# VH-VL binders against q9lss7, part 39

Target 1, 226 residues: q9lss7
Amino acid sequence: MGNTSDDDKILSYEDVVLRRSDLDILNGPIFLNDRVIEFYLSFLSTVHSSTTISLIPPSIAFWISNCPDTEYLKDFMKPLNLRDKDLLILPVNDNSNVEVAEGGLHWSLLVYYKEANTFVHHDSYMGVNRWSAKQLFKAVSPFVSNGDASYKECTDTPQQKNGYDCGVFLLATARVICEWFSSGGMKNRDELWFANVKETVPDLVNHLREEILALIKKLMSESVSK
Below, E stands for the ipSAE of ESMFold2; O stands for the ipSAE of OpenDDE; V2 stands for 0.75 times the mean of E and O plus 0.25 times the DockQ between their complexes.

## First folded at step 10 (VH-VL; framework fv_gevokizumab)

Design gf8 (at its last look DockQ between E and O 0.65; V2 from the best seeds 0.71)
Fold by OpenDDE, look of step 10:
Structure gf8 (fold): chain C 226 residues (1-226), chain A 118 residues (1-118), chain B 107 residues (1-107)
Amino acid sequence: as target 1 above (226 residues)
Amino acid sequence: QVQLQESGPGLVKPSQTLSLTCSFSGFSLSTSGVGVGWIRQPSGKGLEWLAYIYWDDDKSYNPSLKSRLTISKDTSKNQVSLKITSVTAADTAVYFCARYPSSTFDYWGQGTLVTVSS
Amino acid sequence: DIQMTQSTSSLSASVGDRVTITCRASQRITNYLSWYQQKPGKAVKLLIYYASSLQSGVPSRFSGSGSGTDYTLTISSLQQEDFATYFCQQSYSTPYTFGQGTKLEIK
């Protein structure tokens, strides 16, 4: 009997409505849902307000990957204007059932960097989302640059230590990459953000849930004061 | 090629401390995401997870044995050590070390038998 | 602690048979399940991780399926070298726990 109180809306942030149950997810060893992920990606978008950075919501990424009609996809992709983006952050989920929302069990991150014309997949659990990531890559690739982007798995992606922090790793990695980009991006022709991710993400994931909670609480308080 | 090898005393007396060493090659504990853990198997019984240590020195112990277990690493030597204090006959088992990048053990040693006997 | 239960402790089969081994978790583990093969005198081998992902170097006759609390290891056509003990393990949370094992024997 899900306590009706757990479904209370607590915060509206951009296009995301967080609920009390989302706080419970953040407080516990619980798998991050698409709402929490979308919230934080939206937040990162506000922090990194560059018009050339696009953080794609989980629902949109999922739709792109699973769109059965190429013409429809073209129309759908037009407003995203991905050709003009220098950095794309795309959450990957292993949901294979388009009829079931939130059916996925694992999150990973696909990143496009225009300067290198490459997609990089970051999976915190032994690359289990490689297929899903490749599907998303194939769907998005025609809409970026000249459509000749490369795809690679980041082999040095920090790995999760449990079965519930994949979303945390996704968000941590996204944050680090956005920060990397905002700080000037590629300094050397051959070095992307890999070192930054390797160095920073392992520690960041240890407190990111708490940080996100604090952020939500802050935003809640600000909304009440208005 | 990833390889792990356990070493131990073979025989330990009750109440003494059992010291085990895992030597490995083909990977480093300096690599982010890499962990090494210990698992044991009493004769004719199932596998029991004991402890793990990660590259960042994060450690975890089986709660049932936590008070008696100490895991440590020497990254420079590619070694992980496990100590079990106050051993009893119940600690007689084959002890395995294994690498696991993500709470899954992808490479195992062959194991070393430890017998606790007076 | 999450308890892992394999339905059968011992199973007899013949070469060429389709073999299925089941594993049940005491709670939802959301596909964070691995299957291992153990043979006497040899290192334990990882076969399947994340319920259905085949470990590199493992023959394609091995497959994993399942969701929630119930998982299955399948050998499509049993080979002579497949007679061994098989364990499931949850990697969802510590303490990591194993099933009791299923010994696959020659009929």
Scores: ipSAE 0.771, ipTM 0.906, lowest interface PAE 0.7, mean pLDDT 94
Fold by ESMFold2, look of step 10:
Structure gf8 (fold): chain C 226 residues (1-226), chain A 118 residues (1-118), chain B 107 residues (1-107)
Amino acid sequence: as target 1 above (226 residues)
Amino acid sequence: QVQLQESGPGLVKPSQTLSLTCSFSGFSLSTSGVGVGWIRQPSGKGLEWLAYIYWDDDKSYNPSLKSRLTISKDTSKNQVSLKITSVTAADTAVYFCARYPSSTFDYWGQGTLVTVSS
Amino acid sequence: DIQMTQSTSSLSASVGDRVTITCRASQRITNYLSWYQQKPGKAVKLLIYYASSLQSGVPSRFSGSGSGTDYTLTISSLQQEDFATYFCQQSYSTPYTFGQGTKLEIK
């Protein structure tokens, strides 16, 4: 009755519960699920513990994109305190895009940087999440600015060469941007983190699955003494 | 205005090396975040992907021909080259180069026919 | 290797017709599917990528649909210039592979 090894809880990290099947996902040429994405974003939040950085979980970003009522959205967004954030990392998924034949299978990244008052969309597969990213941008913009933030599609975003690494590109890009911000951030409003992403992400994605797997195993061993 | 143009020998003898050049304009491999790939089509037959080279020098080859293929780029000349060693009649085809943003090919050249006489 | 199959090699239609062309993958490719148009002596044109995303400059009468293993290219109202051969390509993993093509001919 659902007590197979695939369902076994292996780690509780912050608000994320990982299961054994999540390790299998990281090992194979397999699309990363919400749990792995949320786990690693939560880990980055721990590493970059600034109160001005917020890495939004996939489930939260999904709800924001699909909230049917402006008043419900306002109440939902208040506790997030987004106006105090200098950097927002928002995962984008095509799970709400009615025009996509098989939604929920492409990850990309939307990033807000307050100093530039700009949302930047990073999509590792030819901008296919642009519609979903714009919906999220429109939903979030009033809560980080006065609705006057600009939107930019980053056309130089490193591109995937297969159909299963989009989540890896999302996480690698998020990590590089967090490191960029923690190292002092903007020097040029038109350049931002783009060069860092372009130079670093292609190599990082070759090893990030192994890094995340090793991280999960390390955290599992540290929690054994429970 | 993205454009690609293939150039090649037209005729190659069996066992020789086929050398192809793709000259392109409207993008740069140093700044555009894209690559170039090669696809071929034997007369009246389907398309076969051969290789790509990406702006960061990442390369990939069709495993069925990998030992015979070499792809390279000259970023300053906006050129990508493909060499196929030890050609046979099976290598007779129209050869296309195409811009490679990801795992698809968005702009193609008109193709160049290469005949291996045997 | 992922095999791509276009079950129809030739299809006849008239200007104004709605035309569908199908493509099947030997495994799930989760929308990583492109459609191309080829005319003799012309550069191949990308029409659709990611199953349903329309390439810039492609007329809106072209659309793509499908999921998993089964994908469809639709031309809503056939024009004279649409008579060509159409190929699908999986963009899921190397080696990238193409369907054998569907030639769309005038009745």
Scores: ipSAE 0.680, ipTM 0.860, lowest interface PAE 1.5, mean pLDDT 89
ESMFold2 (binder alone), look of step 10: mean pLDDT 92; pTM 0.933

## First folded at step 11 (VH-VL; framework fv_gevokizumab)

Design gg1 (at its last look DockQ between E and O 0.75; V2 from the best seeds 0.79)
Fold by OpenDDE, look of step 11:
Structure gg1 (fold): chain C 226 residues (1-226), chain A 118 residues (1-118), chain B 107 residues (1-107)
Amino acid sequence: as target 1 above (226 residues)
Amino acid sequence: QVQLQESGPGLVKPSQTLSLTCSFSGFSLSTSSVGVGWIRQPSGKGLEWLAYIYWDDDKSYNPSLKSRLTISKDTSKNQVSLKITSVTAADTAVYFCARYPASTFDYWGQGTLVTVSS
Amino acid sequence: DIQMTQSTSSLSASVGDRVTITCRASQRITNYLAWYQQKPGKAVKLLIYYASSLQSGVPSRFSGSGSGTDYTLTISSLQQEDFATYFCQQSYSTPYTFGQGTKLEIK
């Protein structure tokens, strides 16, 4: 964790504050952190402005999964109104220690599609986050359905070829699914967005870091002009 | 069941091109998000990764050998080929092909010995 | 390139023993580490991936642990068929690199 004192704030976007070090992460073969992931999910939320789509920040997803008090969780979940959502995007991290922030080493994506009443887990590294994803599923399911939602692993999820692009795969997959949904979605429970993910994500991940970086720079320039 | 089998010339002269073929079954490079990689092992030494080719034709080579390596696939035949040009005695090794799902190799062939000798 | 070091080239043990094999990376690889078993005349076998995930079909007596740069393969109770050479491999970045191997021999 770099000395926060020397890490300048560079952009405030929605509820996310990006720092100079976040640009370094995007420029290098470095694991994406919570802030970068949250930023882009927030951005996607603005692009796909449907009230029925909810992209959950990593911190919130983590808290939901690791909340020790059921009553507290109930209260916490009330303002999220997840029952009213048709699509949920949930980042999954393998951090199991609530006392350590940003302690996870692998990102994956859990998606809930209301029409199919199904949770789908997309893991770009041989399903290593299956346990974490199932924990999150168990925690969220009572608040999105009557507890009868199904859970499945997407076996055709594109796989990463290194140890630092799992966050990129998460974001790419989230983007594709949001686009799929905004285009009308699909009622077929067996197909859903799987073909889209399989076809599009492998190429998207090759330039998504650059795209995100360009986006941040653009936003920075616009903020200075105001 | 996933199976891979390497085939090669056994003996190659210095400066010639070594051609290897990996035949596999139990999976396909047409639709699955997997690749095939090559690894070699000189006698009494460790393993060295050479290259991989993915289902979408994405390729990567070991930088130390990149200029001499060419990997290709024939999806219809379930084969992956590796060519090594300008071979020397240093290229004498057992060559393995392996299925490559995600930066790991989960199924391997038995390997084929290639000796470079005049 | 990331260098992988298995400091122990050979280890002698008896059936029933608890055995540990260590692997060190030259830099942090954040659990992207695999363990393989090699026997003469047989195909190399994947045992562990992502530092601690057991490959399907591998006996539960095999386990992986570690973090950062240091990782360990553990065989809780050595069986006769476990005498082999074991390699670690970093799966963090290309070029993928392997340890030099640890040969597990019968005492």
Scores: ipSAE 0.870, ipTM 0.932, lowest interface PAE 0.5, mean pLDDT 94
Fold by ESMFold2, look of step 11:
Structure gg1 (fold): chain C 226 residues (1-226), chain A 118 residues (1-118), chain B 107 residues (1-107)
Amino acid sequence: as target 1 above (226 residues)
Amino acid sequence: QVQLQESGPGLVKPSQTLSLTCSFSGFSLSTSSVGVGWIRQPSGKGLEWLAYIYWDDDKSYNPSLKSRLTISKDTSKNQVSLKITSVTAADTAVYFCARYPASTFDYWGQGTLVTVSS
Amino acid sequence: DIQMTQSTSSLSASVGDRVTITCRASQRITNYLAWYQQKPGKAVKLLIYYASSLQSGVPSRFSGSGSGTDYTLTISSLQQEDFATYFCQQSYSTPYTFGQGTKLEIK
């Protein structure tokens, strides 16, 4: 049993640096921060190592939604090559400048699927992020389509029963959608991944914190941090 | 149009089991990712959450009732049932069922009064 | 368990008044707070969820605000139909708990 401070770096994975305090968050029942979200999205990107899948980090999705200048946005978006992607996973946060220290944050998920030319929003708490998801949709849509992508709220999205698991629902939903895509994708345009999400996410969220903790411990023991 | 209706015995003797049924329409637990919860209100007092059951059979109970509660569903009949064993006068209340999309209750029944007395 | 306190059990007001009802949680609940309206012999009605989100069909004179532990329900111009008992509920964690209620009566 080692002794480390809460702020010590414990793992470098891709572009994400995790700290001791991030393990405390996962032990719950605590709202997941940006670092844990980004870590697991990066892990999913490694597991589903296809050039046509892009899982966008939270900080990048936030910046895209709030960029005031179209020319800066275009330059920022170029390296992402979004037109080449068949599946985009975009975390949504109801982030504002209002009272960061005490303001609640809510995670949800916006997904673009090129074959259906459709953005789908999954919100695990009664649709409260719909406005933020619409803003992100409007910002991203010109870079994946000719302005003709549709937007859909998935009203049958699994719902959280507490105030701290929205990030877990985000990650579980993203994972199920990546697995759906890697298994062949669309069979029916109106059904997409919705049944898979409804059937799988509820049980997955009961164990996902434990799975992520185990994953972090495994990676800490195996690889050179950098 | 979402509607919920409670039915119960009206009068129950101490130490017996109280059985309640919630019948609902305008939604189904097979086609909607929602649940049903039970809330009670003793006369002149506040509301007390008792339990929920979700479409996927996830359930939760108020620990203040310990293990006296059992919630179940019959999806084909659009019904949810609650049993409370070993009742006492403290269980006298109006009992409500309500639709439970998440940790909030968006549509409620009108309630049914249950009195526990000899 | 999270305790919810509504410090005012009853208040009187006139049609047209602006009224506020307060609710305090024993710990931070990060906007997971709902408001309900109850009238005798009628089904309870959800007004507000997530501190400030208005339920469909609820008049815009109702609004919710607050953060952390302190939350309020405001009725900007009281109507005759608004005389009822109002409850807050934390939706943050089980067991879900309610405030004691605030009865709004005609002056």
Scores: ipSAE 0.747, ipTM 0.875, lowest interface PAE 1.0, mean pLDDT 89
ESMFold2 (binder alone), look of step 11: mean pLDDT 92; pTM 0.933

Design gg2 (at its last look DockQ between E and O 0.01; V2 from the best seeds 0.00; counts 0 for: pae O 2.4 > 2, placed apart)
Fold by ESMFold2, look of step 11:
Structure gg2 (fold): chain C 226 residues (1-226), chain A 118 residues (1-118), chain B 107 residues (1-107)
Amino acid sequence: as target 1 above (226 residues)
Amino acid sequence: QVQLQESGPGLVKPSQTLSLTCSFSGFSLSTSAVGVGWIRQPSGKGLEWLAYIYWDDDKSYNPSLKSRLTISKDTSKNQVSLKITSVTAADTAVYFCARYPASTFDYWGQGTLVTVSS
Amino acid sequence: DIQMTQSTSSLSASVGDRVTITCRASQRITNYLAWYQQKPGKAVKLLIYYASSLQSGVPSRFSGSGSGTDYTLTISSLQQEDFATYFCQQSYSTPYTFGQGTKLEIK
């Protein structure tokens, strides 16, 4: 018979609760779920502790893209204070079913950088999330600018060679961009973080699952020791 | 704009090494985050993926040909090469090279026929 | 190793017909599926990637659909130049594998 005790809470980290099955996802050649994505974005928030960086949870980004009523969207967005942010990291998912938040098949990343007043979309599989990214861009842009931000598809984004690592590419790309920003940011308005992403993400993706697993195990041990 | 062309020996004797070259234009492995792959088609049969090499030298091979394959690139010449050792009649096929952005092949060469014959 | 099956090896159709070609994977490939067109003596052409994304320069009469293990290529109004062999390819994991092809012939 198979294991009957497998989805216990193993870690509370900030606003994220991880389950035992999340470790199995990270160990295997398996598509990353919302929980793992949110966990690592939350971790990056603590490492890059700046009031001007916001890494948006997947569920929040999904809701923003799919809100049918612009009045409710305005009320929802006010507490987020997005106009005060210099860098926004927004996960993109191709899920069109508003009743199932984890129903999507592909992750990508939309990034807003205030100094350039530009949204950049990073898609690790041939730009297939472009429509979803544009919907999120249109929904968010009025709340970070006067609706005049530009949109750019980064064609040099490192590409996945399998059907299950898109979430890993999302997280690796987000990490490289946060590191770029924390190291001083823009030197050339035409380059931004693009060279850093192109040159760093392919190797990082090869190790990131292991690195996240080690991080989770370390945090679990620290929680028990308290 | 994007073009790829295969070149090869046409005829190869059994047990020899088959060497193929893909020459391409309209893109460069130094300026684009893409790769090149090789696919073959025996007469009247389906397509078989052989290998890819990516701009950063990441590469992968079809395990059905085991260690007989070697793929390499010369970025300055816009060329990718494939070698197949110890060929037999089963290696007779049309060989294609194709641009490889991500697990798909968006632009293909016309193919080159290689016949393995005594 | 993921097996790709195109159970119909040839189809006969007339100009103007709506044609569907099917492809089944031996496991879920979650939209990582491409369609190619091959004509004798010509380079293979990519038509569709990621199950339904139309490659640049491909006529809008071509469309792709499906999910999980079952995928289709549709030609909404067949033209003379569309008589060719069509292959599916899973792009989910190496080794990338192709269906055996479906030859679309003139009646």
Scores: ipSAE 0.737, ipTM 0.875, lowest interface PAE 1.1, mean pLDDT 89
Fold by OpenDDE, look of step 11:
Structure gg2 (fold): chain C 226 residues (1-226), chain A 118 residues (1-118), chain B 107 residues (1-107)
Amino acid sequence: as target 1 above (226 residues)
Amino acid sequence: QVQLQESGPGLVKPSQTLSLTCSFSGFSLSTSAVGVGWIRQPSGKGLEWLAYIYWDDDKSYNPSLKSRLTISKDTSKNQVSLKITSVTAADTAVYFCARYPASTFDYWGQGTLVTVSS
Amino acid sequence: DIQMTQSTSSLSASVGDRVTITCRASQRITNYLAWYQQKPGKAVKLLIYYASSLQSGVPSRFSGSGSGTDYTLTISSLQQEDFATYFCQQSYSTPYTFGQGTKLEIK
């Protein structure tokens, strides 16, 4: 959605500036945009303040996946220090056009867990982002391991029942995984967080929009009071 | 404590340019997602939004007055300025500046009366 | 432009009364509404933002409600200091516009 001149700025949180239209997105059966996703991921990062967890903004994930220059990518990746991370949360969008911002139609989640040296893709819509996820995996893998990380699709990923909550599923899944990790995680288990996601995400997605809205309102209130 | 104070000429002749300054304290325009706006109120009438400016120099003007309005900021001085060109009697009003976070005006100045008269 | 209408320009009430002030937008503004209090010689005060969010420092006797085009400011128990003019403002789109105001006077 193009930024209109009257799309007022409502909140600055970390590196994200939310706008009025973002609230509209959250209030309606509308596809979540990059800003909302980035905002909540940033929030989760503050809640789970471990130095070994990295929640990658959508814009960064997109750039990593679509960077045309390998040398540039290497330089770009240096400050991210991904090799030092134990958990990576990477939003996946199906946008393949670098010239079009926010051109994607579907969000999914790619997660790297260092202990298992594995990437797990969570797609709430029948794995339609599999290709995009694999592209991101290929781009990121050399920077997190020696390129020997495994990739798998989580077959037990909760599925959306509509066409607009993919971003919500992404965020819910990310939250559950972060919570799982913060609770101690699991060492080299095939089960990892899959049971947690399967059990918790279906209910979480039903109220996550509302929760995010409430969070934003709270933050707005705090901002106004400063 | 957030405070804003308007300053202006008090009296302006028709066709001249009205220059207003908003001096504020308790916050900075380097603070993200905060802007400053101008609102005016003719005597006995309602409030009219004029313009706002954000920390990143993003600006907006009331379309009805856009051609005559210029808003600017000096972050180092904690000041926001508004210029209105070609003033007429219709521009006689109390002019307020206010901090503008989260799509609202949360702190207002007391206002400064500007009279346009020959 | 979105027109904001406060149907009541003046209202008389007594201390302790429950007071309701209404505001109507010419189109749906999806809760992007604020309420302000204006007293002579004092700075305008923000009371409510985003239709129902109470501004910090504002007494809890003030509340906002509504949706779509119709919104309400409620003072549950009127205090002496509450006699003032109240304005609604839509922040849905520019130009931002205000209601004409409702003057709350002592009966």
Scores: ipSAE 0.203, ipTM 0.706, lowest interface PAE 2.4, mean pLDDT 92
ESMFold2 (binder alone), look of step 11: mean pLDDT 92; pTM 0.933

Design gg3 (at its last look DockQ between E and O 0.01; V2 from the best seeds 0.00; counts 0 for: placed apart)
Fold by ESMFold2, look of step 11:
Parts: C-alpha cells; structure tokens; sequence
Structure gg3 (fold): chain C 226 residues (1-226), chain A 118 residues (1-118), chain B 107 residues (1-107)
C-alpha cells in the first residue's frame, strides 16, 4: 500500500489526531466530522481549564447514549466526576435515532448548568435532534443530580441556512457558553447564556471555520519547534 | 396564530419597479429568531424562491434575480418589503410571503397576483 | 443550483388509497427536504421538514421518508380534502429550489 499526504497525521493535540483531509473539510462547505469537533472541544477545554467545566468528546457522548447496561454506565461515569462539574457540554448527534434512515448527519448541543440544575438543548435546525438530546439527558441526568434536573429546548438558538454548518453552530455555541461561564455566569436564572448566544453566534459562524483552520496551522508550527 | 398577508399593485408596466409588502402577526422579528421570505409562482408553473430577510438583518437573494431585488424590514410595523426593478412579462406571478425559521417556510400568506403588462 | 425532480406531474387515486409521491435531488441533500401542499386559491402549507419531521397540525396520515437523493411523501389513507398539488423543496443550500409539483386528483 502507498502513503498519501492527504491522510497523513498533521497534528496530535491532547487525545485527538488530525489528518490532512480534516483541513479540506474546514476549507469547504462540508459537514464537520467527529475529529474536527473533538479537536475544537479539546481546545476550548484548554482555554477554559477549570476543573468545574467538562467538554465531552463526541465518542464519549455516543457511548453514554447507547450503553445498554445501567451497571456498566455507572462504572464508566464514576471517574468522570460529573457531580463536581458546574458546566457540562455534550455534543449531540442523530446517529442513534432509529427513525432516521440516514442518521449521523446532524450535530446539536446539550448543556448542563448546575446552578440552574437545567439541561438546555441548542439545535440549529428546527429542533430535529430533540429525541437524541432527550436520550442523552436521561442517561446523564442521574449522574449530575438526584434525578430532578430540568430539560429545556432553547427556542432562540440561531438557525442554520444550509445543510452542512450544524457542526459549526455547535462549536460556536459551545465557545460562547464557555466564555459566558468564565466571565462569571448566571445573573438571571431565566436567561442564562441565551442572549449571548443569540447575539454572538450568527457572526461567529461566518468566521469559525477560518479561525479553526488558522489555529490548527499555528499548532502544527509549534509542534515542529518542540 | 401566525398570519401573513401580501399586498401589491396588481398591475405594473414593463421596466417599472414592483413593490410588495408582507404584513404579519403572531410573531415579531424583534423577539423571534426567524425571518420572512418571498416566493413566486407564475400561472400554472412551479414555485421560485426570491429572497429572505432574517431577524438579525441577514439577507439572501436568488442569484438569478439578485441585481433586481431589494428586501427590507420594518420591525416596528411587522412588515417586510420586496422590490423588483426593471420588470418584464416574465415577472407576472402570484407572490407569496412566508415565515422563514431556517431553510424552510412554515407559514405562508395567501398570495397576491401581479401582472406585468403594457 | 440543486435541481429537484418530481417525475410524476399528475396522479389519480381513490379516497382511502395509499398514495406515494417521489422527489429526486440532483445531489445528496442529507435529509434537508421539505414537502408542501398547495390547493387552488389557498395558502401553501408545510407538511414535512427534514425529510420525515411532521409539521405541527398536519394529520398523521402524512409521512415523509427517504435519504440521500431520493425522498417520498406518503398519504396512508387518502381523504377528499387531500386533492392538491404537492411540492418538494431542498433546504440544503441557497438558492432553495422546488420540484415541479405533483397534482393529486381523486378518481
């Protein structure tokens, strides 16, 4: 078999390995894959390096949603120390929804905020991931509360105008929420980060692919100097 | 109850500017993350998307007409307007406005017929 | 531009029949597909979005299915009020484009 520069490793960042083809995804009007999403969530975890914030990788969120055995789930969740977290950011994908013939094509975001004891779902396309988000909420809720956490759909979530930017909306929304939390968080239990997301995400989405690409290139240059 | 209503001139002469207004109720562009779009249908033919304007003033136009189209909103009056310059007989159609939550149009007006004729 | 094709322009069926209407996109649109109903002289109604999500207030006899480039609207038991023209729309990218329409006539 031959080598190909398009599939070669270009960066190892935390537990994420990026390939050359991942750069092509960021350059084009192309659906973001798990690797790009995990990379940027890991980057946000570095920038917002509080022990009370957890940004869950897509693979971990998928496993949590699909674990068939309550006892194995308890053992898996124990080392995550989720009861100690004030902010929990979980990517949602429709790859577990049996009612969708071609699942795995839509990203959205589920966020837990302990001070409000509330899970909030942000879906950039008309709430179509609501079922998947509720499954993840049900799986995670016992490990962050005494089963009394609320679930809310944020109806003011900025909406995508195409079929390939849902991952970009996920990452932009996660970033704005992390920034909100790091700036002191809740002033009003009924508003939380919703106004910040509504006001900031639409413009951020226009630039985020380019920003992530520039970030990856910067990190590639720094790994050579090490 | 979401309602939209189109109003227009009925008859427009070739080369003039067609002005359309969409008046709506049951939602507001100041409090909702939705927009309003325009779609037209020539007699006995299919639907053609023309433009949208979103709550944050983001606008998009069908590229086949974009140099002739202008969309605007008056949030305080719950109105969205569309202008089409330099009209020809090809612009004769029923014009609909519709609420635009994302890339879908969930509530439509009943339409207004515009005829372009000498 | 993404072209949407409804290969059948007119379809006749009887009250109570199961009816299917097909829509094909010129490229993959990954479930970003809406179905609309248009009756003569009436406002257009959204029936289905994201290929299979039923719009609020739409009767449960309507359903959507399909994936990739091929999508289907199904009416499980045709009613007299279902006489209409049905359009698909790709919601994948601007310019949003519609199929030509399928006119459903009651035999």
Amino acid sequence: as target 1 above (226 residues)
Amino acid sequence: QVQLQESGPGLVKPSQTLSLTCSFSGFSLSTSTVGVGWIRQPSGKGLEWLAYIYWDDDKSYNPSLKSRLTISKDTSKNQVSLKITSVTAADTAVYFCARYPASTFDYWGQGTLVTVSS
Amino acid sequence: DIQMTQSTSSLSASVGDRVTITCRASQRITNYLSWYQQKPGKAVKLLIYYASSLQSGVPSRFSGSGSGTDYTLTISSLQQEDFATYFCQQSYSTPYTFGQGTKLEIK
Scores: ipSAE 0.751, ipTM 0.881, lowest interface PAE 1.1, mean pLDDT 89
Fold by OpenDDE, look of step 11:
Structure gg3 (fold): chain C 226 residues (1-226), chain A 118 residues (1-118), chain B 107 residues (1-107)
Amino acid sequence: as target 1 above (226 residues)
Amino acid sequence: QVQLQESGPGLVKPSQTLSLTCSFSGFSLSTSTVGVGWIRQPSGKGLEWLAYIYWDDDKSYNPSLKSRLTISKDTSKNQVSLKITSVTAADTAVYFCARYPASTFDYWGQGTLVTVSS
Amino acid sequence: DIQMTQSTSSLSASVGDRVTITCRASQRITNYLSWYQQKPGKAVKLLIYYASSLQSGVPSRFSGSGSGTDYTLTISSLQQEDFATYFCQQSYSTPYTFGQGTKLEIK
């Protein structure tokens, strides 16, 4: 969804500028866009303010996955210090065209957990983003684990029942995982956060849009009061 | 305390350029999400939105007047300027500037009357 | 352009009255509606933003409601200082547009 001059800016949060159309997306049966996802990930980052957790913006994840130059990627990745992170949250989009912004149709979540040295892909729509997730994994892995990290699909990932809540599932899953990690995490490589996701995400997705809207509205009101 | 104050020439001749300045205090255009807009009100008539400028220099104009409007900001001086070219009697109005956060004009200036007359 | 219509251009009321002013948009504006108070010689004052949010410092007797295309400003108990012109404004899309105003006069 292209930024138009007629689309009013409603909130600036961290590096994200939300617009009226973003609220419309949240209110409608429309898939979440990059801005909404980035906003909430940024918010989660503030809630879980650990230097060892990194929630990667969609734009950055996309660039990492689609960077045409390896040397450029190396330079690009340096300031991210991903080697020092214990948990990485990486939004995955199926857009493969670098010339088209926001051209993807499906969101999923790739998570790296350093303790287990494993990447876990959570896809709420029958694993359709498997290829994209693997591409991102391949691109990121050398910068987090010297390329020896494992990759797995979480088979117990809650599945969406419609065609537009993939972003919601992504955000819900990210939230649960961040909460899990902040609560101490687990060393069991087989269980990790899977039970938490399976148990919590199905209910969370039912009201997460509303919750995000309420959050934005609150932040807007605070802005007006300043 | 947020304050805005408009300044203008008071009188402008037809076909000339009207220059308006909004000076404000209590906030800065370096503050995220904040814009400043211009609204005018002809005597006895309703309000008409003219333009706004955001902190990041993003601008918008009323399409009906776009070709004649130029809005700009000087963040260091806490000023926003509006220029209207080729003015006519129809441009006679009280001109207001107002702060524009979160899709509303929360603070307004007192307005400045501009009369276009030969 | 979105047209904003206030059905009443003027109304008379007495102190203590409950007053309602309505505003209709020509299309859905999804709560991007503000209410303003204008008095001669004074700066326009924001009363309500985002359809129902009370601006800081505004008395609680003012409230806003509505959704879609129809919105309402309510003054629960009119005070002497409330006699003024009230107008709505949509910020759903540019150009931003205002209602024609409702002048509230003393009966």
Scores: ipSAE 0.302, ipTM 0.737, lowest interface PAE 2.0, mean pLDDT 92
ESMFold2 (binder alone), look of step 11: mean pLDDT 92; pTM 0.934

